# VH-VL binders against Active breakpoint cluster region-related protein (ABR), part 5

Target 1, 199 residues: Active breakpoint cluster region-related protein (ABR), of Bos taurus (Bovine) (a6qns3r647to845)
Amino acid sequence: VKISVVTKRERSKVPYIVRQCVEEVEKRGIEEVGIYRISGVATDIQALKAVFDANNKDILLMLSDMDINAIAGTLKLYFRELPEPLLTDRLYPAFMEGIALSDPAAKENCMMHLLRSLPDPNLITFLFLLEHLKRVAEKEPVNKMSLHNLATVFGPTLLRPSEVESKAHLTSAADIWSHDVMAQVQVLLYYLQHPPISF
Below, E stands for the ipSAE of ESMFold2; O stands for the ipSAE of OpenDDE; V2 stands for 0.75 times the mean of E and O plus 0.25 times the DockQ between their complexes.

## First folded at step 1 (VH-VL)

Design ra5 (framework fv_ramucirumab)
Fold by ESMFold2-Fast, scan of step 1:
Order: sequence, then C-alpha cells, then structure tokens
Structure ra5 (fold): chain C 199 residues (1-199), chain A 124 residues (1-124), chain B 107 residues (1-107)
Amino acid sequence: as target 1 above (199 residues)
Amino acid sequence: EVQLVQSGGGLVKPGGSLRLSCAASGFTFSSYSMNWVRQAPGKGLEWVSSISSSSSYIYYADSVKGRFTISRDNAKNSLYLQMNSLRAEDTAVYYCARELYYDFWSGYDAFDIWGQGTMVTVSS
Amino acid sequence: DIQMTQSPSSVSASIGDRVTITCRASQGISSWLAWYQQKPGKAPKLLIYAASSLQSGVPSRFSGSGSGTYFTLTISSLQAEDFAVYFCQQANSFPLTFGGGTKVDIK
C-alpha cells in the first residue's frame, strides 16, 4: 500500500510500522553488533509484518519478545516491498544525475531540491529514517555499523531504477544492477553526511 | 515571549456560524503544526482539528467533519477555525495549541503552548 | 478510535503525599502519551511528553512511566500548587484522544 495512503489512513506523519520498529531498535538494539546487517529469522519477520498488516492489538506484545534482528529485518522488508520506493520512481534519474555532479555546490543544490520535490509523506518518513540511522551510527564502536555500512544496507532499499531508465543506460541487466547499487549507496550516504537541517 | 492570543467566540443559535482566530507571536509560526482542542463546561478535553505547518495535512474529529474548517495564514502568523452548522453539543471553550517540536519527527505528539481559550455557546 | 481510560476520577491528598494517576489505552500506543495539568479557568499545561520526558520548566517531582497500554503519572511529594485536574493524551494516531481527567483535591 502506498505510503501516502498508509499515513492518511493512520492519520500520522510517519507509518506506524516504521515508528514502532525504529523505537524498538533504539530501545534494545542500538548496541547489537551488526544491527541491520545480520538477518533476522524469515518466519519471525513475516509473522511480525502480518500482525502489523492486520492492525492487531498483539503488536506491542510481539515487539517486546521478538529477536531484535527480526524487528530490524521487518523495517528493511517494509521499505523494500513498498509499491513505489521511498525516494520515488519519478525522481530516480535525477538522484543518479545529482550524485554524479563533480561541483560540490551544484551537487548540494541539486540534492536538496530533490528532497523538496518528494511528496510530504515520503520526505517526512525519509528524514525520520535518516535521524534514526545517525543514532545507530553514533554507537559504531559497540555495534560496528558505520554510516557507510548503513547506506549499503538501506540505499538499494530506498532507491530502485525504473525499467525505462535501466534499459536506456546500460546494455546488460547485471551491469545496470552493479552500477546503480553503488550510486544508490552514495545517494543515501550523501544525506547521512549532509543532513538537511532546514527541513 | 511565546504566545497564542485567541478571539472570535460568542453566543449563536443552532445552525449558526462562528469564526475563531488565534494570533501567534514570539516564535516561527510557519515551522509548527497547530491544533484546536475544546472543552465542554465541566467536562474533559476533546481534540477537534490539526493542521501541519504547510497545510498539507489536515485532520478533523468525526463529530465536526463537514462542518468545521481549519486554516492558517503563515504570513499573518494566524490560525483559524470556521465553524458552520453549529449544534448545542459544540458548546465549549475552544483552545488553539502549538504542537511540541522537540524534534522534527515527533511533531504531533503533544501541545506545549496553548491560547487562553474562547467560549462558544450554542443555544436557542 | 483509541479510548483512554483514566483512573481514579478524583483523589484527595495532603501536601507531601505521593500521588499516582493511571491511564490505559484501548490499544497499543507505544510511548506516544502526554500528560497535562489544568487549573480552574486556565488552559492546560504540558507536563510530560513521550510517556516519560519532562517538559522544560516542570518540577522534577513530576514523572511519567509506562509503554504500550498502561501508563502512570507520579507526583512524588505533592505541593500546594499541584491541586489541579490532570489529563493523559495519546499521540499514536488520529483522532488524538484524551483521558477523562483526574481531579487532585485537598484532603
């Protein structure tokens, strides 16, 4: 279900599943070695996602008892399975062009304008996620997750090329995937290193 | 000094209309979500409506949907509540309130600054 | 809608007493709960947000605890200025809803 539909239905700024998973990770997963990198048990992730989808009163009881890597995995799966990536299909080519700019001032202007072009639910949820990931990286000495490690995990989850863009750029699917993954990581890393304070 | 000053209350007959105003000073009004909360005489608090800083998100209590309209004018630092088709059960003190902004993401959690309140009485 | 059930509806207490007010949500609200104090003829005043975070300028004798569906507001040593009505409010989802209030009266 589109993020805008979810936030309007819930009458919230950020989806409930995103807020609850982030809160639980910050509460008891912030010092977990390899948080977000280590996979949770797939059946646990699917079970938790199903309970969120059903809007069941059992959600909070499950969160307190669940393995923290399964909760982290649920957040990743949620973003990966959005019908449209968080940073949108429409803006994907512009993000790829912007991150490739060599002039630092032009890059900053482009990257900031792209955030302002996002629908409000996408922008607010993205900025919520950025703040969370910065808090995780602050505990890097314990959890061993750097900003680069988190960008590697989440970048491809938040940005995906459209079929038209992919075919126009490179000749093979494998080459397209490899090139785009590096750029997707760099886009998220850019925002983590240059947080948009004025939003 | 951070302040919200209200005006526009009064006595109206059922079916009548009133427009409440809330003037903000001492803070960057355009950066905060704003709310209307009411309290019937001798009763508890009831949330009425919410509007985001850009007016992109507007929410209403089911009891007022289709009758009340929340709006804001960021250039004038003002919040409004247009109340139409008023009923006896709308009789209450109406408060405008600023959403707490302890960080950008926690925005609609709590109300840290309140107006003084405006009495609205609906009676025949 | 999330119903907020507040108890007790009133409590009589003396200066120096510990006063505890409870709030129950009809469904899970995580830590998205605020507490307010209201004196006669005045607007409510924010005391606690995010279940346990003390608002700037509020005395340290006020504290909040809880998560999920059960929350408490505690006044560790009641003072003369604390006689008021207290309300909880959930911020998990719209419509935002308040508890029915707890009146703290002089014994």
Scores: ipSAE 0.000, ipTM 0.470, lowest interface PAE 14.2, mean pLDDT 84

Design ra6 (framework fv_ramucirumab)
Fold by ESMFold2-Fast, scan of step 1:
Structure ra6 (fold): chain C 199 residues (1-199), chain A 122 residues (1-122), chain B 107 residues (1-107)
Amino acid sequence: as target 1 above (199 residues)
Amino acid sequence: EVQLVQSGGGLVKPGGSLRLSCAASGFTFSSYSMNWVRQAPGKGLEWVSSISSSSSYIYYADSVKGRFTISRDNAKNSLYLQMNSLRAEDTAVYYCARGHYSSSWYDAFDIWGQGTMVTVSS
Amino acid sequence: DIQMTQSPSSVSASIGDRVTITCRASQGISSWLAWYQQKPGKAPKLLIYAASSLQSGVPSRFSGSGSGTYFTLTISSLQAEDFAVYFCQQANSFPLTFGGGTKVDIK
């Protein structure tokens, strides 16, 4: 279900599943070594996502009892399974071009303009996620997760190439995939390092 | 100093209209969601309406939906509540309040106006 | 709509007493709960947000706890300035709703 439909239905700015998973990670997962990098049990992640989808009374019971890596995994799965990536299909080519700019001022202008071009549910959810990831990275001495590590985990979940973005000059699918993944990581890392304080 | 200063209240007959204003100073108004909360004489707090920083999200309590309109002018650092078709049960002190800005957009109201009395007589 | 039930409606206490106020939600709200203090003729003042986070400038004798449907505000050692009405508020979903209030009076 589209994020705009979810937030309208829930009468919220940020999807309930995103808010609850972030809250739980901040309560008891912020000092967990490898949080977001270490995989939770797949069946636990699927079960938790299913109870959120069903708006079931078991949500609170499962959140308190579940392994924190499974809760972190549920957040990642939610973003991966969105019908359209959080940063949108429409803006993907522009993000790739913007992050590749050599001039720092032109890059900043482009990247900030792209953020403002997002639909409001996408923008607000993204800003919420950025604040959360920055708080996780502040505990890097304990949890061993840097801004770069978090960008590596979340970048590809928030940005996906359309078929028309494939580079004809790259000679293999592996080359194309590696090139795009690096750029996706750099886009998220850019916003984590240059937080948009005026949004 | 962070402040919200209110105006526009008064006495009105049922079916009448009033426009409340809330002037913000001491902070970047355009970065915060804004809210209206009311309190009937001797009663508790009731949330009335919320507006996001860009006006893209607007929510109303069912009791005022279709009659009240929340709006903001970020260039003038001002929040408004247009109240139409007023009823006796709308009699209350109306507060404007700033949404708490941190990791949650709906956690709390951290800055409040002084309140404006709205009286709707028989 | 999420109903917030606050208890007690009033409590009489002496300076130095520990005062506990409870708030129950009709459905799970995780930690999306705030506590406010209101004195006669004044606007409410935020004390606690996210169930347990102390607002800047609020004395450390105030603390919040709880998650899901059961929440508590505690004043560890009541001071003269603490005699007021206290309200809880859920921020989980719209419409935002408040508890009925608890009046803390001098014994």
Scores: ipSAE 0.006, ipTM 0.530, lowest interface PAE 10.1, mean pLDDT 84

Design rb1 (framework fv_ramucirumab)
Fold by ESMFold2-Fast, scan of step 1:
Structure rb1 (fold): chain C 199 residues (1-199), chain A 122 residues (1-122), chain B 107 residues (1-107)
Amino acid sequence: as target 1 above (199 residues)
Amino acid sequence: EVQLVQSGGGLVKPGGSLRLSCAASGFTFSSYEMNWVRQAPGKGLEWVSSISSSGSTIYYADSVKGRFTISRDNAKNSLYLQMNSLRAEDTAVYYCARDWYYGSGSYAFDIWGQGTMVTVSS
Amino acid sequence: DIQMTQSPSSVSASIGDRVTITCRASQDISNYLGWYQQKPGKAPKLLIYDASNLETGVPSRFSGSGSGTYFTLTISSLQAEDFAVYFCQQYDNLPLTFGGGTKVDIK
């Protein structure tokens, strides 16, 4: 279900599943070594996501006793399975162009403009995620997750190319995916390193 | 320190127009969703409209849709409510109220303006 | 629209009494409920958010509980300054809706 539909239905700024998974990770998982990199059990992740999809009252009980890596995995799966990526397929070419700019001032202007061009549900959810990931990275001495590590995990989850555009600039499928994945990581890393303070 | 100061309001005839203003200070206005809430004399609270931090997402109560326009000027730290085609039933004290921002986690209205009286009568 | 039914409409109590106000939603709103206090001639003031979290600066005698469709606001030991009207509000779905209010009169 589109994120705009979810937030409107829930009368929320950020989807319930995103808020609850983030809250639980910050309570129990912020010092977990490899949080977000270490995989949770797939059946636990699917079960938790199903409970959220059913809007079941038992979700809070399940969250408190579930493996924290499964809760982290549920958040990643949610973003991965959105029908449109959080940062949108519409803006994908502009993000790729913007991150490739060599002039730091032009890059900043472009990247901040793109952020403001997101639909509000996407923007607010993305800003919520950025604040969470920054808090996780503040515990890097314990959890071993740097901003770069978190960008590597979430970048490809929040951004994906259209098939037509990917093929336009590279000649092999493997080269196309490698190029796009690195750029996706760089886009998220940019926002983590240059937090949008004026929103 | 943190405050919302309202201005505008007054007596207007049915079919008339009026613009309310709400000036924010002591916080980063551009980070917060803002709302208008009204209260008819001796009655309860009724939500009127909301506007996102960027201004791109706007919602209205059915009773005011098509007649009222919410807007904001983040450079001036100001929120506005343009009220057109006013009716007797729009008579109320109008409050501006601050809502959630991405770091807060709550959707409740934590800061309110002092209120502005709008009276619609012939 | 989600209808918020608040009860009682009014209550008279003595200083030191425990006062309980109830709010019922016409559909499940999880914990997306706030409680407000409004004194005569003043704007509402937030007391409780997300059903049970006390707003900063609010006295500890105020507490909220409940989830889903049934919520309560409790004042454990009523004080003279608690003379006011109390409103619940759901923020689960548009349009945002408030309860009808409970007037607390101190005997």
Scores: ipSAE 0.000, ipTM 0.466, lowest interface PAE 14.4, mean pLDDT 84

Design rb2 (framework fv_ramucirumab)
Fold by ESMFold2-Fast, scan of step 1:
Structure rb2 (fold): chain C 199 residues (1-199), chain A 120 residues (1-120), chain B 107 residues (1-107)
Amino acid sequence: as target 1 above (199 residues)
Amino acid sequence: EVQLVQSGGGLVKPGGSLRLSCAASGFTFSSYEMNWVRQAPGKGLEWVSYISSSGSTIYYADSVKGRFTISRDNAKNSLYLQMNSLRAEDTAVYYCARVYGDYVGAFDIWGQGTMVTVSS
Amino acid sequence: DIQMTQSPSSVSASIGDRVTITCRASQDISNYLNWYQQKPGKAPKLLIYDASNLETGVPSRFSGSGSGTYFTLTISSLQAEDFAVYFCQQYDNLPLTFGGGTKVDIK
């Protein structure tokens, strides 16, 4: 389901599943080595996502008992399964063009303008995720996850070209290390290194 | 417990065929990229083949292209390597390995290895 | 193909010694390098991924560093159970390639 529909139904600015998974990771997983890099048990991830999708009242108890890598994996799965990527199909070419700019001032202006062009639910959820990922990276001495490592994990999840829809096999080595995937990583890394100060 | 259990292998003459199997348990097999890596006796590690999580993207080392076929059955949590036109230089222990995380990277779980000997 | 050159091919050290193994890539691979430990008759075990990240369950005496083309694996205080062969591996591009290995013998 589209993220704007979810946030309207929940009467919130950020989807409940995003807020709860982030909260639990920050509570129990911020010092977990390889958080977001390590996959949790997929059955647990699918079960937890299904419970969130069904609006089950047992969510909070389930979250406290579950392996933290499964909770982290649930957050990643949620973004991967959105009907369109969080940063949108419409803006994908503009992000690719913007990140390729050689002049730092023009790049900053373009990249910040692109964020303001996102629908509010997408923008607010993205900013929420950026703050979370920055907090994870601040614990790099313990969890070993740098800003670059987090950008590598989430970049392709938040950005993908519309012309390759249903090509979820962008998990191959050649696909991951293609020119476009490198650019997707660089887009997210840019925002992590240059956090938006006012939104 | 996350495990990869291998079977198959054996002694075969040059030009022969063998099929290796790798059974996964303890994780959602369909969500992971898989690889085959081999090691000749007393030698180092050599990457052999890669298959994406869905099975639609496949790559081979130049040394095995046209002779080996990697495949997977996600419903059965199984990975396969069909080896045809075997040569003496294919003699090695063959390992199946899981990609660490959702994206290509490290091999965090390995099978126990299957010996393949090609000799006259 | 990206060539991984590993050195030394073997090293003999005493318990408590600091051991450093190096790995060189023929081209820039950023931090897309892993280290594995292999004991006789066993499959390799992941020690370090993405150049410097310690795999869960691996003792803190193991550490990795480097980026670009030059990488090191360090064992700060060698223990008896560290007798093994160590391999580096790049995953920046296909084909995936490994270093030649470094055999660590304890005196």
Scores: ipSAE 0.000, ipTM 0.460, lowest interface PAE 16.1, mean pLDDT 84

Design rb5 (framework fv_ramucirumab)
Fold by ESMFold2-Fast, scan of step 1:
Structure rb5 (fold): chain C 199 residues (1-199), chain A 119 residues (1-119), chain B 107 residues (1-107)
Amino acid sequence: as target 1 above (199 residues)
Amino acid sequence: EVQLVQSGGGLVKPGGSLRLSCAASGFTFSSYEMNWVRQAPGKGLEWVSYISSSGSTIYYADSVKGRFTISRDNAKNSLYLQMNSLRAEDTAVYYCARGPWELYAFDIWGQGTMVTVSS
Amino acid sequence: DIQMTQSPSSVSASIGDRVTITCRASQDISNYLNWYQQKPGKAPKLLIYDASNLETGVPSRFSGSGSGTYFTLTISSLQAEDFAVYFCQQYDNLPLTFGGGTKVDIK
């Protein structure tokens, strides 16, 4: 379900599942070694996401009792399963072009302009996530998660190319991964290293 | 009974500091987001600051950003507002309130604490 | 910032009257609007949340309607305890903003 539909349905600015998973990770997962890199149990992640999808306000006790890697995994799964990536299908080519610019001033101008082009629910949720990831990276000496590590984990989930059913005009899967995934990581890393001022 | 009890108000000179407290009882304080809302004498309501249930997410109104600090102690069921560099226009009754996003509204309010900033 | 404009600023009414208060948002806020009642010297009290949902314990004579930029609070048959100031509040975007208030006074 699109983020805009979820936020309207939930009467919130950022999806409830995003806010609650972030809160729990910051409360008891911020010093967890490999947070977001270490996988939680898939069955637990699916069960937790299903409970959130039921729009149940009475979930906080379940969150406090679950493995923190399952809660972190639930957040990643939520973004991965969005019908359209958080940074949108429409803007994907522009993000790829912008991040490839060699002139720092042109890159900054392009990258900041692209954020302003996002729908409000996508932008607000993305800024919320950026602040969270920055706080996680501040504990890198303990949790061993750098800005680059977090960009590697989240980049491909927030930003991905349109689906291709046919391989008629496709390079090998390895070539696509090495080229596109690196660029996706660089886009998220750029915003983590150059935090946008509030809009 | 769900209740928020406030303390810490008073009279202070411009440039001074004051710390407001809000004590929660009758509910699981650590499970709810909290806010501060103020009301100048004879005027309307103005939102001041937000803090998430864990304390990790904080927002401020532009009028108080850089001068006020919201914080909470979940072990003590208490919410705080540290007010520095106070100005005459900060004179108001300050309310703590539970919500809004998980509850869709501010459903429980403290009784209010008067803060007067004058020479 | 989203500006909330209430009208009227004040209204004089008698017990048994139907009172309608209007709230306008400077931009589309969907249904992200609440109504509060405030009596002299007291904290505000929640009446209606999410534009049209009656808070538990609030009398059924209170109702809310509207969406987008235009909202109304209606008191179907005014009682003595209803003489107060009423505020609308949006929670669509930060900063959270309130209307200027409507004073419901005795005729």
Scores: ipSAE 0.000, ipTM 0.431, lowest interface PAE 18.5, mean pLDDT 83

Design rc1 (framework fv_ramucirumab; at its last look DockQ between E and O 0.05; V2 from the best seeds 0.00; counts 0 for: pae O 10.0 > 2, placed apart)
Fold by ESMFold2-Fast, scan of step 1:
Structure rc1 (fold): chain C 199 residues (1-199), chain A 124 residues (1-124), chain B 107 residues (1-107)
Amino acid sequence: as target 1 above (199 residues)
Amino acid sequence: EVQLVQSGGGLVKPGGSLRLSCAASGFTFSDYYMNWVRQAPGKGLEWVSSISYSGSYTYYADSVKGRFTISRDNAKNSLYLQMNSLRAEDTAVYYCAREDYYGSGSYYDAFDIWGQGTMVTVSS
Amino acid sequence: DIQMTQSPSSVSASIGDRVTITCRASQSISSYLGWYQQKPGKAPKLLIYAASSLQSGVPSRFSGSGSGTYFTLTISSLQAEDFAVYFCQQSYSTPYTFGGGTKVDIK
């Protein structure tokens, strides 16, 4: 289900699952060593996601009692399993081209323009996530999560190529995906390091 | 200076129409969700409508849904509220208000900048 | 819709007094709550956002607390310029809703 459909159904600007997981991480997980890097228990993550999908009234009690790494894992899983990536498949080639620009002024112009090209629900959800990740990184001395660490975790979940060419050899395909993953990390890292205070 | 300047209020008969305007200056208008909030004489605040960055997504209070239309012109830094089929109960001071930008370090959607207000009176 | 119940509806206090205003949501709104001050004939002014964060330029005597369904605004030492009506507001989901207001009369 697309973010725009979810937010309209929920009468909220950012999906509840994103808001609730972020709030719980900021409340209990901001000083957790390796937050977002350390895996939560898979069955706990699936159980929590199912409760959000069912819109169950017990969700708040479940959130307060659950392992914080499972809550962090639920947020990652949500973005990873979106039918279209948060930053969209339509804009993916443009993000890859923009991040590769060598001229700093052209790069900034392109990267900021791409944010404004996102559907409004995607843009506001992304800005919400950026602010959260910056707050996590501010506690790096305690939690050991740098902006680069967070970009490595979230980059590939927010950006995915539309397809891999069917004619590529398995080894060549793996190399291409590895290169794209590094670029995906760089795109998110760019926005974390160059906060979009003014679009 | 960051400011919102309103215009377009007045006296209309029931069933009439009015269009309110809110002119923004001192900030990047297209970076903010914008809102209309009203206040009947001697009463509390009632949220009326909200509009997304591009204007493609709009939200309305049930009391005005189908009658009021929120819109924006980002090139002109202007917010509008088209009010149709006005009722006596719509009599209020109407405020435009800026919703905080998530990139500013706040994401709890507070209304940090308000227009001065525009009086709308619906009476026979 | 989320109902916001604010109390008291009015309070009369002396300069220097501690004033506490309460706001209750009909369902959990996490920390998506703001507090606003409105003086006669003026637009509302944001005092507190995210339930407890003081808006830039607002005097430190104002503070907010709470999460979920129960919130308070405290004025630690009431000043003459604090004569106003105070409103809480939830921004958790649309329609955004305000409390009924608390009128603070000082002398």
Scores: ipSAE 0.549, ipTM 0.825, lowest interface PAE 2.1, mean pLDDT 88
Fold by ESMFold2, look of step 2:
Structure rc1 (fold): chain C 199 residues (1-199), chain A 124 residues (1-124), chain B 107 residues (1-107)
Amino acid sequence: as target 1 above (199 residues)
Amino acid sequence: EVQLVQSGGGLVKPGGSLRLSCAASGFTFSDYYMNWVRQAPGKGLEWVSSISYSGSYTYYADSVKGRFTISRDNAKNSLYLQMNSLRAEDTAVYYCAREDYYGSGSYYDAFDIWGQGTMVTVSS
Amino acid sequence: DIQMTQSPSSVSASIGDRVTITCRASQSISSYLGWYQQKPGKAPKLLIYAASSLQSGVPSRFSGSGSGTYFTLTISSLQAEDFAVYFCQQSYSTPYTFGGGTKVDIK
């Protein structure tokens, strides 16, 4: 379900699953070595996601008992399974073009304009996540997660090409996807290093 | 310097209509969600409506849904509340309020700037 | 809807007194709680956001605490300008709801 539908239905600016997972990671995962990089148990992740989807009364109990890497994995899964990526299909080409600009002033202007072009629910949720990831990176001496590590995890999760199916028939598709993945990482890294302060 | 200046209140009969205005200055209006909050004479505060940065998303209390319409004009730095089918229970001071969402290092909603209030009286 | 129950409804106090106002939510609202001060004929003024964060320009004698369903506003040493009505407000989900208010009067 689109993020705009979720936020309207929940009467909140950020989806409940995002808020709860982030809060739990900040509570007991901020010093976890490899948080967001280490895979949680897949069946635990799917189970927690299902409990959120059903709005089960046991969500808070399940969160308190669950391995923190599974909670981090649930957050990643939520963004991965969105019908449209958080940074949208429409803006994907513009993000790819913007991050490739060589002039620093032109790049900054373009990247900030693109951020402002997101639908409000997407923008607000992205900024919420971005601030959380910055807090995680502040604890790098303990958790071993740099800004680059976090961008590697979340870049491809939040920014994906549409119509990738048309490339499935090409022998060099892996090289094209590797370049796109590097650019997707660079987009998120850019915002982690140059956080917006006027939104 | 940062301020919200309200206008458009008054006396109206039940079933009537009224349009409230709120003019913003001293800040980038389009960077903020805006809200209407009302207070009946001698009573507490009641949230009425919210509108997103661009105006694409609007939210209403159940008591006003279908009768009130929130809107904004970012080129004029202005917020509006169109109030139709007014009832006696809509009698209140109406405040516009700025919602701070990305400030102070937290993503918490708070109404940090308020207008001076505009009285709306619905009476026969 | 999330009901906010505020207590007490009024307090009579003297300059220098410590005043504590409580607010209880009908469900967990994490730390999405604000405190507002309102003087007669004036608009509300934000004091505390995020349950415990002091708004810029608000005196340090005001403090907030709590998380989940139970929150407090404390005025450590009441001043003449603090005689007002105080409201809590949840910003966890719409409709945003306010407590019923607490009037702090001169004893």
Scores: ipSAE 0.152, ipTM 0.706, lowest interface PAE 6.3, mean pLDDT 87
Fold by OpenDDE, look of step 2:
Structure rc1 (fold): chain C 199 residues (1-199), chain A 124 residues (1-124), chain B 107 residues (1-107)
Amino acid sequence: as target 1 above (199 residues)
Amino acid sequence: EVQLVQSGGGLVKPGGSLRLSCAASGFTFSDYYMNWVRQAPGKGLEWVSSISYSGSYTYYADSVKGRFTISRDNAKNSLYLQMNSLRAEDTAVYYCAREDYYGSGSYYDAFDIWGQGTMVTVSS
Amino acid sequence: DIQMTQSPSSVSASIGDRVTITCRASQSISSYLGWYQQKPGKAPKLLIYAASSLQSGVPSRFSGSGSGTYFTLTISSLQAEDFAVYFCQQSYSTPYTFGGGTKVDIK
């Protein structure tokens, strides 16, 4: 289900699953070494995701007892499973172009415009996530997660081409990192490192 | 209309207890951190407490830590402040306030919606 | 804790005057600063967030600037309804802290 549908249904600015996972991570996981990098137990992640999908009343109870890496994994999984990526597939080419701009002023203008071009639910959720990731990175001395590390983890998840475009992109087995993946990471890193913009 | 309506408060002796309530309407209550801010007569504003979306974690000023408890009932769109072991210096108008966030890439929190305030007087 | 020092504590001005209020943080708070207006017997009202962003519905004569440890609120042309007390607030970290306030009085 698209994030716009979820937020409408929930009558919330940010999806419940996102808010709750972020809250738990900040509550008890923000100083965990490798948070968001360390994989949780797959079965736990799936179980938690299923509970959210079912809008089960026991969500909070389950969260309180769940391994923090599973919760972190659930957040990542949510974004990955969105039928449309958080930054939308429509804007994917534009983000790729924007991040590649060599002129700093041009890049800033472009990247700001792109943010303003996001649907409101997407933008609000993205900003929510960015701030959370910044807070996580503030604990880098403890959790060893830099902005770059977090961008590496979330970049390809939040910014993806459409399925049609994805199939058109061939990744060489010899490539350590595809140019697309690198660009995806750089886009997220850009927004993590740059000051907020006014809308 | 987005609003916060407060109730409770009043006169209490030192060592007594009071419970403040704040009813939210016009917005999705669970989407926001909520805060209590107080103002002693003729004085400035003092942040008292904050509570997260679901109430999973709370924050307190040192001046009230261990004595005050912030809580919320999202089903009732209500915020509470349980005040125990009240002291004369706790005398103030207490405001509930919604904490919104702004900006791109960084959070900039601000209290954009306030209750009308409720007076708490601690006196022997 | 982050201390917010606001100055002046009071200022007398006339209608049409330019009024500037300053707020200093004991440490860098980036742009995590808000400005509030409070009239007698009323709750504070948010004017500026993120140091320089104007809250919806607030007149354009209000503006905020600054970053780090030094911030200013400016009323370009004081109006009758602007006589009030103004507070800065840091939202960089808990405990959230306010400046001491600035009373803007009519001269």
Scores: ipSAE 0.006, ipTM 0.561, lowest interface PAE 10.0, mean pLDDT 90
ESMFold2 (binder alone), look of step 2: mean pLDDT 92; pTM 0.940

